# Ledger of designs, part 25: VH-VL binders against Netrin-A (NetA)

Target 1, 267 residues: Netrin-A (NetA), of Drosophila melanogaster (Fruit fly) (q24567r46to312)
Amino acid sequence: EPRACIPDFVNAAYDAPVVASSTCGSSGAQRYCEYQDHERSCHTCDMTDPLRSFPARSLTDLNNSNNVTCWRSEPVTGSGDNVTLTLSLGKKFELTYVILQLCPHAPRPDSMVIYKSTDHGLSWQPFQFFSSQCRRLFGRPARQSTGRHNEHEARCSDVTRPLVSRIAFSTLEGRPSSRDLDSSPVLQDWVTATDIRVVFHRLQRPDPQALLSLEAGGATDLASGKYSVPLANGPAGNNIEANLGGDVATSGSGLHYAISDFSVGGR
Key: E = the ipSAE of ESMFold2; O = the ipSAE of ESMFold2 at other seeds; V2 = 0.75 times the mean of E and O plus 0.25 times the DockQ between their complexes.

## First folded at step 12 (VH-VL; framework fv_iluzanebart)

Design s2 (from r4 with heavy chain D103E; at its last look DockQ between E and O 0.52; V2 from the best seeds 0.69)
Fold by ESMFold2, look of step 13:
Structure s2 (fold): chain C 267 residues (1-267), chain A 121 residues (1-121), chain B 107 residues (1-107)
Amino acid sequence: as target 1 above (267 residues)
Amino acid sequence: EVQLVQSGAEVKKPGESLKISCKGSGYSFTSYWIGWVRQMPGKGLEWMGIIYPGDSDTRYSPSFQGQVTISADKSISTAYLQWSSLKASDTAMYFCARRDYPESGYYMDVWGQGTLVTVSS
Amino acid sequence: EIVMTQSPATLSVSPGERATLSCRASQSVSSDLAWFQQKPGQAPRLLIYGASTRATGIPARFSGSGSGTEFTLTISSLQPEDFAVYYCQQYYNWPYTFGQGTKVDIK
């Protein structure tokens, strides 16, 4: 059977609106910190000052290595809510990848979920999980084989070791029908989305030696590698929510999520 | 200017059918979800259901599944809420509302003026 | 289904005083939380969206805060036109749900 014409894939996220649940400096000037060469470096964010602002629109603008623009969340605490990014593509696309590029010197997320919507953001389903603890946090094995009977299911990728400065999800990799996408209604539905939602649960543990200089974080939170709200197992349906309250809230160690590019390959 | 204009008040008897309307103007009708909200006398707001006129995708809140029909006619930019057999307990104010998309999130940004439906023997 | 619970059911406040209204979600709704004001015989009026962003034309005395499961609407100095019923609504995931409302009465 001859292959039908397949339109070229583009970055469907370019200039698309993104809503962040947390942005550094949104409630006034805040201090954020990075760890570089085992030394702490802190700066100020303030959304009212364009030179010190890190808005969500930076995620989908034009970037280059000489003019990197960043979105930065507020510093994370153990008692705070998860941090969420929501990207609206405006129409249905068939997606081949979702990529989040970290800002220079940004700590890497440890645990996060990518969700998708096919109904213009009305309802959401899991698309990809990432965690150093896939089984404990998301009830999924870190590596699993995919056959034709389950090639439309979200998987979990292990992030135990930092490898690259980006977080990448290939929507079709390892799925048997991917080479014949135009003949697979299941995979066509799987890759179709109108919106993407990313929920960050935890940052990766920084180098222990650099952490000895940390002034605001709790020792138990540092040892556990948790710099965001604790996960709570939700009802069936893969939607995980935070447990708020019970712990003393602090301004934190200055560690935060920092992303320079949110790109989505689609047609 | 984006507007939702609802049909006028209705006085009906139990067992009668009814179809009330919500006409959208000033925007691309097929590109936004339109929903219906019920408010019984002296009570709060309840989501009934929502429709995407572009493809007729229709969703109901669990409590209203099977009790009403939501539809749209995109050729005249109008959404509908209809009952096949009214009950006295259907006496309420009914609002339509548009959900914003995609720039600033998914909140309800435009409301109709409301349609009072009175069902009495 | 995400249950939204408002408290108190009724709040009696003198004009010029501060009012604080609470809304709790049964699970995290991130910042996808709106506040509406409703007066008798009128459609709901959007006050706040995104938990903390004032809608166009809403006076600065209205402010929202919170994320996740706990949210607050604050009216810093009540005016006579502010005596109404206030509803929170989550739009994080369908079905969308309202809280049961908080009536703000003159003391």
Scores: ipSAE 0.822, ipTM 0.911, lowest interface PAE 0.8, mean pLDDT 83
Fold by ESMFold2 at other seeds, look of step 12:
Structure s2 (fold): chain C 267 residues (1-267), chain A 121 residues (1-121), chain B 107 residues (1-107)
Amino acid sequence: as target 1 above (267 residues)
Amino acid sequence: EVQLVQSGAEVKKPGESLKISCKGSGYSFTSYWIGWVRQMPGKGLEWMGIIYPGDSDTRYSPSFQGQVTISADKSISTAYLQWSSLKASDTAMYFCARRDYPESGYYMDVWGQGTLVTVSS
Amino acid sequence: EIVMTQSPATLSVSPGERATLSCRASQSVSSDLAWFQQKPGQAPRLLIYGASTRATGIPARFSGSGSGTEFTLTISSLQPEDFAVYYCQQYYNWPYTFGQGTKVDIK
């Protein structure tokens, strides 16, 4: 069979449209906060000021190591919704990876889902789950073995490793038919997408020492279920969220999602 | 100048067949979803179904699955809504609408003028 | 299927006053929420998309807010031409669904 010219993989997300459900400063100046080495640092975002704006376009532009560009969501509150990013690739691609690069000192996500569409954003199916509580939050085992009968299923991974600055999904890793993709219609369909949607469910809670200095307003936000907490062994285990709450006189934690690059390897 | 132009009003009897049309112009017809929305007299808007003319991918709302046929002819940039046997309860206004595939979202940005279908006696 | 519920069913308001319309989703639709205006015998007119972004050519008195399951359309200074029925519609996932509509009558 004559081998046709096959395009090499590219970053299909470069200059692609991205819509965020939440962007810091969209409704006027807002305060956002970061936690580094047990210390809180807060700043102002405002979409009307280019020096303080963090638009979704920063996700798919060229990053410069001397001037990292970021998208930032509005601060996460207990009454707020999940935060979504929706990326239109413009055509069908066979995808090999989806990578989200965290901004410097960004609060880290704990629980999130990557969805894909093959019908130009009309309908969506799960592509990858991430959580420290895969079974409780998403009803999935944290590390599911794969065979040929389930190699087209979304899996759940724990991303709480402290030193990882990016969240990466390899579409073919651990899938038996990936060794010869051209011979697997099932995996060809699995890696095909026209659009990618990322839904952020929960932030990773701040470092334990930072929690001791957190204002009461920030503690109220942490009790809201928008932050992960360790669970004891078993369904009846203690949860730190159950022990928090109260009447607070200060603003929220200021924690938010902050991503500098949204890249998608495809052909 | 993107527009959707629908076929004219229809007066029919129960049991008759009908095919109404929605012609798109001013854009690449095969690159956008086109859907149909019903509005019964004095009632709200209901999604019926949607088609992607580029590959004829067709989806129906549950209430309309098997009740109508949605199709498209990309050679003349036209989408269709079709009944094999009309009922009096099919009396309604029918709109077609295009779903945008834009940098800012997937909303319905262009609507046809509507086709009134009357089924009586 | 995501159910969209609007309230009130009918809203009577005097010209120049503020009108506030509500839309609730049975599950999160993120910010994939549009508002339409419809007058008798006409096609729906897009007012707001993305929950809060005004469509091109829509007067500044129309504004939208909300995310997730709770959404609001506000008309800050009602004009006589704003008499119409208003629909919310989610486009987060198929099947797309409309709310039942809110009729705005001028008092």
Scores: ipSAE 0.699, ipTM 0.854, lowest interface PAE 1.5, mean pLDDT 84
ESMFold2, look of step 12: ipSAE 0.810; ipTM 0.905
ESMFold2 (binder alone), look of step 12: mean pLDDT 91; pTM 0.918
ESMFold2 (binder alone), look of step 13: mean pLDDT 90; pTM 0.919
ESMFold2 at other seeds, look of step 13: ipSAE 0.662; ipTM 0.843

Design s3 (from r4 with light chain S30T; at its last look DockQ between E and O 0.36; V2 from the best seeds 0.00; counts 0 for: pae E 4.7 > 2)
Fold by ESMFold2, look of step 12:
Structure s3 (fold): chain C 267 residues (1-267), chain A 121 residues (1-121), chain B 107 residues (1-107)
Amino acid sequence: as target 1 above (267 residues)
Amino acid sequence: EVQLVQSGAEVKKPGESLKISCKGSGYSFTSYWIGWVRQMPGKGLEWMGIIYPGDSDTRYSPSFQGQVTISADKSISTAYLQWSSLKASDTAMYFCARRDYPDSGYYMDVWGQGTLVTVSS
Amino acid sequence: EIVMTQSPATLSVSPGERATLSCRASQSVTSDLAWFQQKPGQAPRLLIYGASTRATGIPARFSGSGSGTEFTLTISSLQPEDFAVYYCQQYYNWPYTFGQGTKVDIK
């Protein structure tokens, strides 16, 4: 007799509270830019205008192909703070995946960390790392083999694949005890969370053609700030001030994080 | 308006018991961590412990584990800090404070006005 | 426990001048850092959370910066009401811990 052990999983993030540390237009009208096929389009965001707002609730609402809703951060600068998203699930869930769907034409985050809490946000631990520079930035190999002694640890995935518009973390993939989860207290604790936090560290570097399309602002204004540069040589992860004699120092990028869906599979 | 209102000042002798209170209003009491901070005279601030009233999950800082009891009565939206036998070294100002929660869109700590406890022979 | 170290212990500054307060964590707290102001006989008042976000109603002269282990509170033009003790606090992991405080006095 064929066995059907199919647990029901839901999107535990749907309509759940989410807070962003940065939202485009929160301090008044602000410029943001998108890029498609060497064409750059810049627009205005303003949280006081419902037609030009990109609030955090767009991350956990219902999307469809005709009406994609986006959360957008303020434009990223080389000296700016990290951008965070904090999602409250309301109770303990056993999680199977965490997925972030990029908005159309959004650049990928280069480096980011997913954290979890099991105590309603009192304490946090790393859940997954993503970076093109896993060893340098997070001290972790990009291709880590796992055994039973380290199957409860966060791993780092390389984000060099350009064709994928979503960032996905499968909580149990590649973990030896996952086939016998009901008998593994370690993995049961590993997949359990009450809250998820995503911290974005850097956008990927735009290709040279995209950089040529950026506006020149000529100011110290935040709206005309510079995009983040992936740093290979610094512990702070930001070397843009040391390189300000370069061509990127003369342009306002308008680049920002833009996410249309924050999904969490759980039961 | 979100408020935490603490019980009044106490003057006690060593060996006596004491239970001080912190009543929350203007928010869902069971959905936020609430805890206690001690400030000894002329000194800084230190967390003693914290409780999640929704399920009574209670955590203590190591220096206070076994020294005090933290509890809550969710039917009257009140948290408590309790000593079974006071010592002179318990003389301090005690504040209750609420841990903010992401669904408010802000990380804002709300503090009670403080309860002065004086323990002297 | 994560140890928070503030410097200086006391800062003497004239009204209208800039004050800069430092806070160091013994391990990374990401950006889960808050700054509080406390005046004698009062409860602490939240100024900054998330290392750099001003709490509701806090004047723009207060700004915070930093991430990881090094954090700074800046008061850009000190007012008479700003003379107080300032504490940093990490809220990354329980038990939450405060720095020992920086007293800002009139010079």
Scores: ipSAE 0.322, ipTM 0.697, lowest interface PAE 4.7, mean pLDDT 80
Fold by ESMFold2 at other seeds, look of step 12:
Structure s3 (fold): chain C 267 residues (1-267), chain A 121 residues (1-121), chain B 107 residues (1-107)
Amino acid sequence: as target 1 above (267 residues)
Amino acid sequence: EVQLVQSGAEVKKPGESLKISCKGSGYSFTSYWIGWVRQMPGKGLEWMGIIYPGDSDTRYSPSFQGQVTISADKSISTAYLQWSSLKASDTAMYFCARRDYPDSGYYMDVWGQGTLVTVSS
Amino acid sequence: EIVMTQSPATLSVSPGERATLSCRASQSVTSDLAWFQQKPGQAPRLLIYGASTRATGIPARFSGSGSGTEFTLTISSLQPEDFAVYYCQQYYNWPYTFGQGTKVDIK
């Protein structure tokens, strides 16, 4: 109720430095694949060709419906490979959101962590977890309830619903003291960051029909642990995924992380 | 040209105090972490601590917490490493290093030439 | 603290041979891994950052690979000026830590 001039929130990520640990085509031409409507569509990335390059700069440039630019990771291979995006904001911001917009036809990440730094990237703490397996992978309950005892803690969100083309974290949602942020030193510290890091661990499972069209490579990718496998038991329980055993496959799926916008609301 | 220039070699006796310096030039001194690395004779490299001169945020590796003091004077673009009471085991080469930040790289991109500290009686 | 373990401790090679150095982290450092070269009496020299990116002015014979916990530095055709000690360093989280070093010797 006081009449105060509060600074407007802006996209603090616009034109900010961003580094990706993996970029498609960085070591020569690579094949990557997209899956839509049970169809596979594969293409070539090559960092030496501007028309086939998908650099990290695409994450923080101006993005509109007529000129969507994408960063793409190298195709997912082998166990133990994580992909990271690191964004330097240049100063301390009080953050209200972190949003990753998926590229068209991009598979949704299944397991990932957003970290923050308040010391210009010297150390990192968890900000938000996302997983279909929150308890197993991160030791945290899915959909953790909110209360004053845990309003300053990173939570884990279940990502089994692929209806939305973006991954969004609201820093203050469900945190009781957020209405009176000016009087909560705990939440003021919670929302403060100088840098944001996203670590991708696993992709969501491919569409069942697209999996069948992966040139025999899909089963190997599933068995490698790079994808989460939801249980297929539902009321009818009769889809192809329930009956597949992870038999031999020798070709890569071409699946990769693809993000068109990395937005951070802050003041 | 980005440079870190350290103070000259020191010969000291046990129990004496010492403050060595690392002067940065050619960049915005307050916008980069600067740290100190020890190399004992014939041994490898070990991180001692690091400081952000912009706000004096200072961190130490656990083995060096309470053993040395790291500080900076931003008015003369200089970081310091200081002992209140030297031991013979402090005999080593000491390097300062700048952490790259503007491109989100976070790697150590510029090193000082080193300062040899000899402590003997 | 993240422990970095290098192997081998010493690598004896002839000029023109390929040298392969290993570095293992006690926990994932993602790709926040650098390789340094150090010659006697000199400061460390940055060779590789981000696990695989060559620093400015570093010859193409130096290459890095790996992510997570396992990393490799390869010198494809060793030159006389490459005989030195090589260190890996993680910069994922403070405290930053070095491996113990690999000395690359003639013969």
Scores: ipSAE 0.568, ipTM 0.806, lowest interface PAE 2.1, mean pLDDT 82
ESMFold2 (binder alone), look of step 12: mean pLDDT 90; pTM 0.919

Design s4 (from r4 with heavy chain D55E; at its last look DockQ between E and O 0.36; V2 from the best seeds 0.00; counts 0 for: pae E 3.6 > 2)
Fold by ESMFold2 at other seeds, look of step 12:
Structure s4 (fold): chain C 267 residues (1-267), chain A 121 residues (1-121), chain B 107 residues (1-107)
Amino acid sequence: as target 1 above (267 residues)
Amino acid sequence: EVQLVQSGAEVKKPGESLKISCKGSGYSFTSYWIGWVRQMPGKGLEWMGIIYPGESDTRYSPSFQGQVTISADKSISTAYLQWSSLKASDTAMYFCARRDYPDSGYYMDVWGQGTLVTVSS
Amino acid sequence: EIVMTQSPATLSVSPGERATLSCRASQSVSSDLAWFQQKPGQAPRLLIYGASTRATGIPARFSGSGSGTEFTLTISSLQPEDFAVYYCQQYYNWPYTFGQGTKVDIK
């Protein structure tokens, strides 16, 4: 089975235009919060101050360990719209991967969809789903195997294991005709794109105890771990939810999307 | 200077054919979507369809599918809107518009001046 | 097809006053929303794109806000040249669609 030599893939996203539907500090100075090791730390974003701005251009500019640049959305709310990133590649590429690198200490998205366009952003089709709730939110089984009958379809990946600081989609993994790509018009069309759109639906929520410890006083007292008994269910154990008046919206949490790199392998 | 210049006003009778034009200049005609918007007398704007001349990729809004033909001639940087058989209800102002890409998003950044089409006995 | 609904149909406002126009989408269009101004016999003029970004040359009195399904155009101090019909348009996905328009008349 012959395979043609191909040129090396490049990061087709480098220096490409990206439009974000939400950016922290775009409508005035805002407070955002990070959650790390059961602790909450809040800061200010402001688009007018370069030291506190987190624009979408950070997603596709030069990024390294000494100069990590970060895009941050506005804090998410239960009643707010989904957050969207739209990347224009400028021409047709055959894609091998799409990778989103989380900013340091950033929470992982819980539910999101990667879409692609082959018509320069006119219309969009699903490329990959990610969720802890694949069936409920996207009507797709988690961890679906791929055969020849569905190798040109988007799958849903379970995000229950949030140990990695990046979100990665391999366009050809597990697709039977990938070994003979040159002989598969279906997979050639599958990997072809001119634009990528990412829609974030839900953010992974922090440990409720970390949220309570930061607001209720000394984190050392609540995080001591001296007694490991189950917390009783009731209003006293959920003071923050009770003070929100039963509303599911958590606008005061300061949680937001934070991505440092948007990479697309293509040729 | 990017411009879209449309053909002049038309007066036609029901059943006649018509082809109106939109000539683009000052940009790479084959690298942008260009489309047509109808405005009936006293009414709002409605998208009819759009074409990518570099690939001859044409899309229509559902209400206009099969009702008109959108085409382009790359050699003279011109897009067209055609009717094979006009109806009185085709009386309207027709605009062409270019869609921006890729730098600022997908909004309509350049418009033609409009072509008034009048269909009456 | 994403239906865009504008309100009010007509808005009567005196010069120097604030005008607020609403646009609602039948499903989320993220921030891919544009506002156009149109005077009789003229092509539409782009005012706002990306829901809130003013197009080149548009005065600061025009501002847009919103995302998802609810959008607002505000004219903070109406000038005589601002009396026109205003349209919102989504460009999130094809087919692109306009709202039915809001006519801003002098009171």
Scores: ipSAE 0.732, ipTM 0.867, lowest interface PAE 1.2, mean pLDDT 83
Fold by ESMFold2, look of step 12:
Order: structure tokens, then sequence, then C-alpha cells
Structure s4 (fold): chain C 267 residues (1-267), chain A 121 residues (1-121), chain B 107 residues (1-107)
């Protein structure tokens, strides 16, 4: 029987429990905004209305190009906590990929970390870093070279280059022992997980044309939020598990995290 | 519905062995971390260790490593805390507690009633 | 091991007033922080999990805030039944650890 295009693994995340630290409309009706045709457009989320509801269940349900379901966080603010997604796989899997598919017109993440657990959420270790500022925020070079001595270490990638609608991590790519996984206890442990946690730290700066369509209040909110800088001489703190603190104005920009699919290839 | 019921109070002498129990009910015992917390008289709470019964994965806090044994019997949904040789300093209240997992993000909300262990004389 | 430090050790507050309890972690615990209430002879009772989410059946006067290394439990209008010892606990990484406790005396 031909096996040319039949994958030897499954989406271990399908229908698995996902807990989000923030969901749009969970505290009452809220306004959220998205980019469409280089312009910002805003809408209302409300968890009591099925047509305006964006729950975490949407991350691991079935999606197709005609019926995309989304999870959306509350709009981000400078005083808000980092947004997290926690996925429980239920057992140990050997993972080959972790993919987050952005919703159509979604604001783009810039800085985030994927963690894994091998002990059903008792402890966590970094799995992959993403940032346009890998060295500043995470102390790691972008696309770190790998050899046998560090093939079991988390690397950092710049998701803004190239600009794509999904954020993908291949667990074995670029790791020398991956060609003979059965003979590498180190890499076998590296790909093993029971849980995945994603921590979103910062959004990308909006599309330049989207800035032209913002109201004056929206532009001010962008300057006060968790966004990839234009850098001056004053760097922001670099703590993966911390939020930007202080008593800052709530966001009127409506920018948020929006993900349609959280996929995990496992066997 | 979810309950943890601990064995009764114990009065022991130094050097004796002891095994106290914590029976879980109303949930899938093998799918949750369950562990033990000590509270010495007049003092705070401290984790001793924790077990995932479905895989028999046991972890101890550093100060309790080698001092006690934590185990579970899946067939009767029961976790155990065991001393091979009690000391007077083991006099304390011992609680079992379950970590919630798939639905709640890993917090502890289910506790046993406590087992008072007195070691003297 | 992550050390949790609570302050103050004892807090004297009149009924009806606001009480604020602090908990500091020696390293980031994200939002994996719980608050417990314990009265003498009883098991701890969960008040807050996820740093800010109130457990089922907990009165609205209890609220939690913070993330990373700094956390606060607030009791907005202290009631006579609220005198107890309060513990914070991180559940970010094993070993899980408690703070040393804050005793709230209601006066």
Amino acid sequence: as target 1 above (267 residues)
Amino acid sequence: EVQLVQSGAEVKKPGESLKISCKGSGYSFTSYWIGWVRQMPGKGLEWMGIIYPGESDTRYSPSFQGQVTISADKSISTAYLQWSSLKASDTAMYFCARRDYPDSGYYMDVWGQGTLVTVSS
Amino acid sequence: EIVMTQSPATLSVSPGERATLSCRASQSVSSDLAWFQQKPGQAPRLLIYGASTRATGIPARFSGSGSGTEFTLTISSLQPEDFAVYYCQQYYNWPYTFGQGTKVDIK
C-alpha cells in the first residue's frame, strides 16, 4: 500500500484541554481591533454571545478555510500580565512540531516563549524562544548554531522575518542526532512532553498604514503598550515571566493576541 | 464530590515505624498529582513530597529527601506517607493535598482533614 | 528552590478596614501563585489561584494581584471571620513552596 504522503504522527493537541490566562469578553463586553487591508477595524467581543465569543476551545477544535474559529485575548495594556496558553496532552508524546496559526487580520506577536513539561505540569523548561530582539530579551542569538553539545537546548527565532501567518517550531530541525533518534537518549528526552505552555510577551508594531487609520487615542495607547520598540537608549526589562508594571492607561487600541489553531505533532 | 480522607491520629514512640494514608474519591486518582504537607506545632506549612500515581513518579522537597517515603496504591486510590524510624521532631500535623490539572491550571484546592502524629516518650 | 517571603509577619486591622498582604518570590513564578487561609486545627482553604482568580465560594472582598515576583492579597472590608493565618504558595516549579505566613489580627 502506498505511503508517500501519509504522515506517521498525529495532532496530539486535537480536542485537548487548553487554558488561557486571558480571553476577550470574559469580564463583560469588550472592544477588540484587527488589521484588514492595512486598516484597523474594531468589533465587540462578549462571551455570553456565541457570535462574539472567542474561547480557548477554538485553539484545538477542527478548523477549515471556510469556518475559522478563534481564541482572542483581552486587549493588551502596559499594566497587564503576560498572556499564556497552557495545553495538556494527557500523556507523554514525542513531539515533532508546535504550530500557532494566527487568525485572519490578527495583530502579530513579536516576543514569546514556548515551554514544555515532562511531568504533567509540575515543572517547566524552555522549548523555543521567539523575538525580534532575541539577545536583548532572552540573552540568546537568533538562529543559534547547533552542534552535538547544544542540540538539546532551546533556540531563539525572529518570527518577524519572514512575515508569515503562523508561528512554527520544528523540534528536531537542525539538530545533528535527529537522523538517528533511536540512538540518542538526549534528543529522545528533548522531544518528550506532557504539556506545552506558550507565554506571549510583546506584540509587533502595527502595520504602518494601520497607524494612519488609528484615532488619536489609539496611537497614544500603542505608545504605552507591550509592543516591539523602536529602540532608544532606554531598554525595557527582559524578564520572560514578568509583565510591564506600573500604573498606565488601559488600552484603547484594541490590539490583542488571536490564534485560530494550536497544533502539536506527536507520536 | 472530590474528597481526600486521611487516616486517624497516631501516638508513637521514637524509633517506631509509621505509615499514614490519604484516600481519594470522586475523581480519577491516577491522573492527578497528590502530595503531603507538614505543619509542625505553631509553625507554617511545608511541602514534603508529591506523587503522580499513574506513573509512580515521586518527587521530594530537598529537606525531606531520604527522610520519608511517599507511595500510592492505585487499586484503592490511596496515597501513603511512611517513616521507617520516627523521631520526636516528626511530631506534627500532616495534610495530603491534590493538584488540579486539566480544567484549572495546576492549583491545589482539595485537602485532607489532617493527621496528627505525636512522637514522644 | 524558589523562596517565598511574606510581609508583614503580623497585621493588625480593625473590622471593616482594608488589609493588604504581600508575597515576594526569589525568582519569577509567572502567575502560578495561590493564597490560602488557615484557622487553628483546620486544613488550609484555597482563596485565590492564578494570582488573581477567586476560588469557588470565596467572598468578593478577597482579591489577588501581581505576577512574576510580587503578589498582593487584599481583603477590602475585613470581617470578624477573616482573622487567620494567610499563606502564599508558588506552584510554578517543584518543589512547591509556601511563604512563612501572615497572621491577620482583627481589631
Scores: ipSAE 0.399, ipTM 0.723, lowest interface PAE 3.6, mean pLDDT 81
ESMFold2 (binder alone), look of step 12: mean pLDDT 90; pTM 0.918

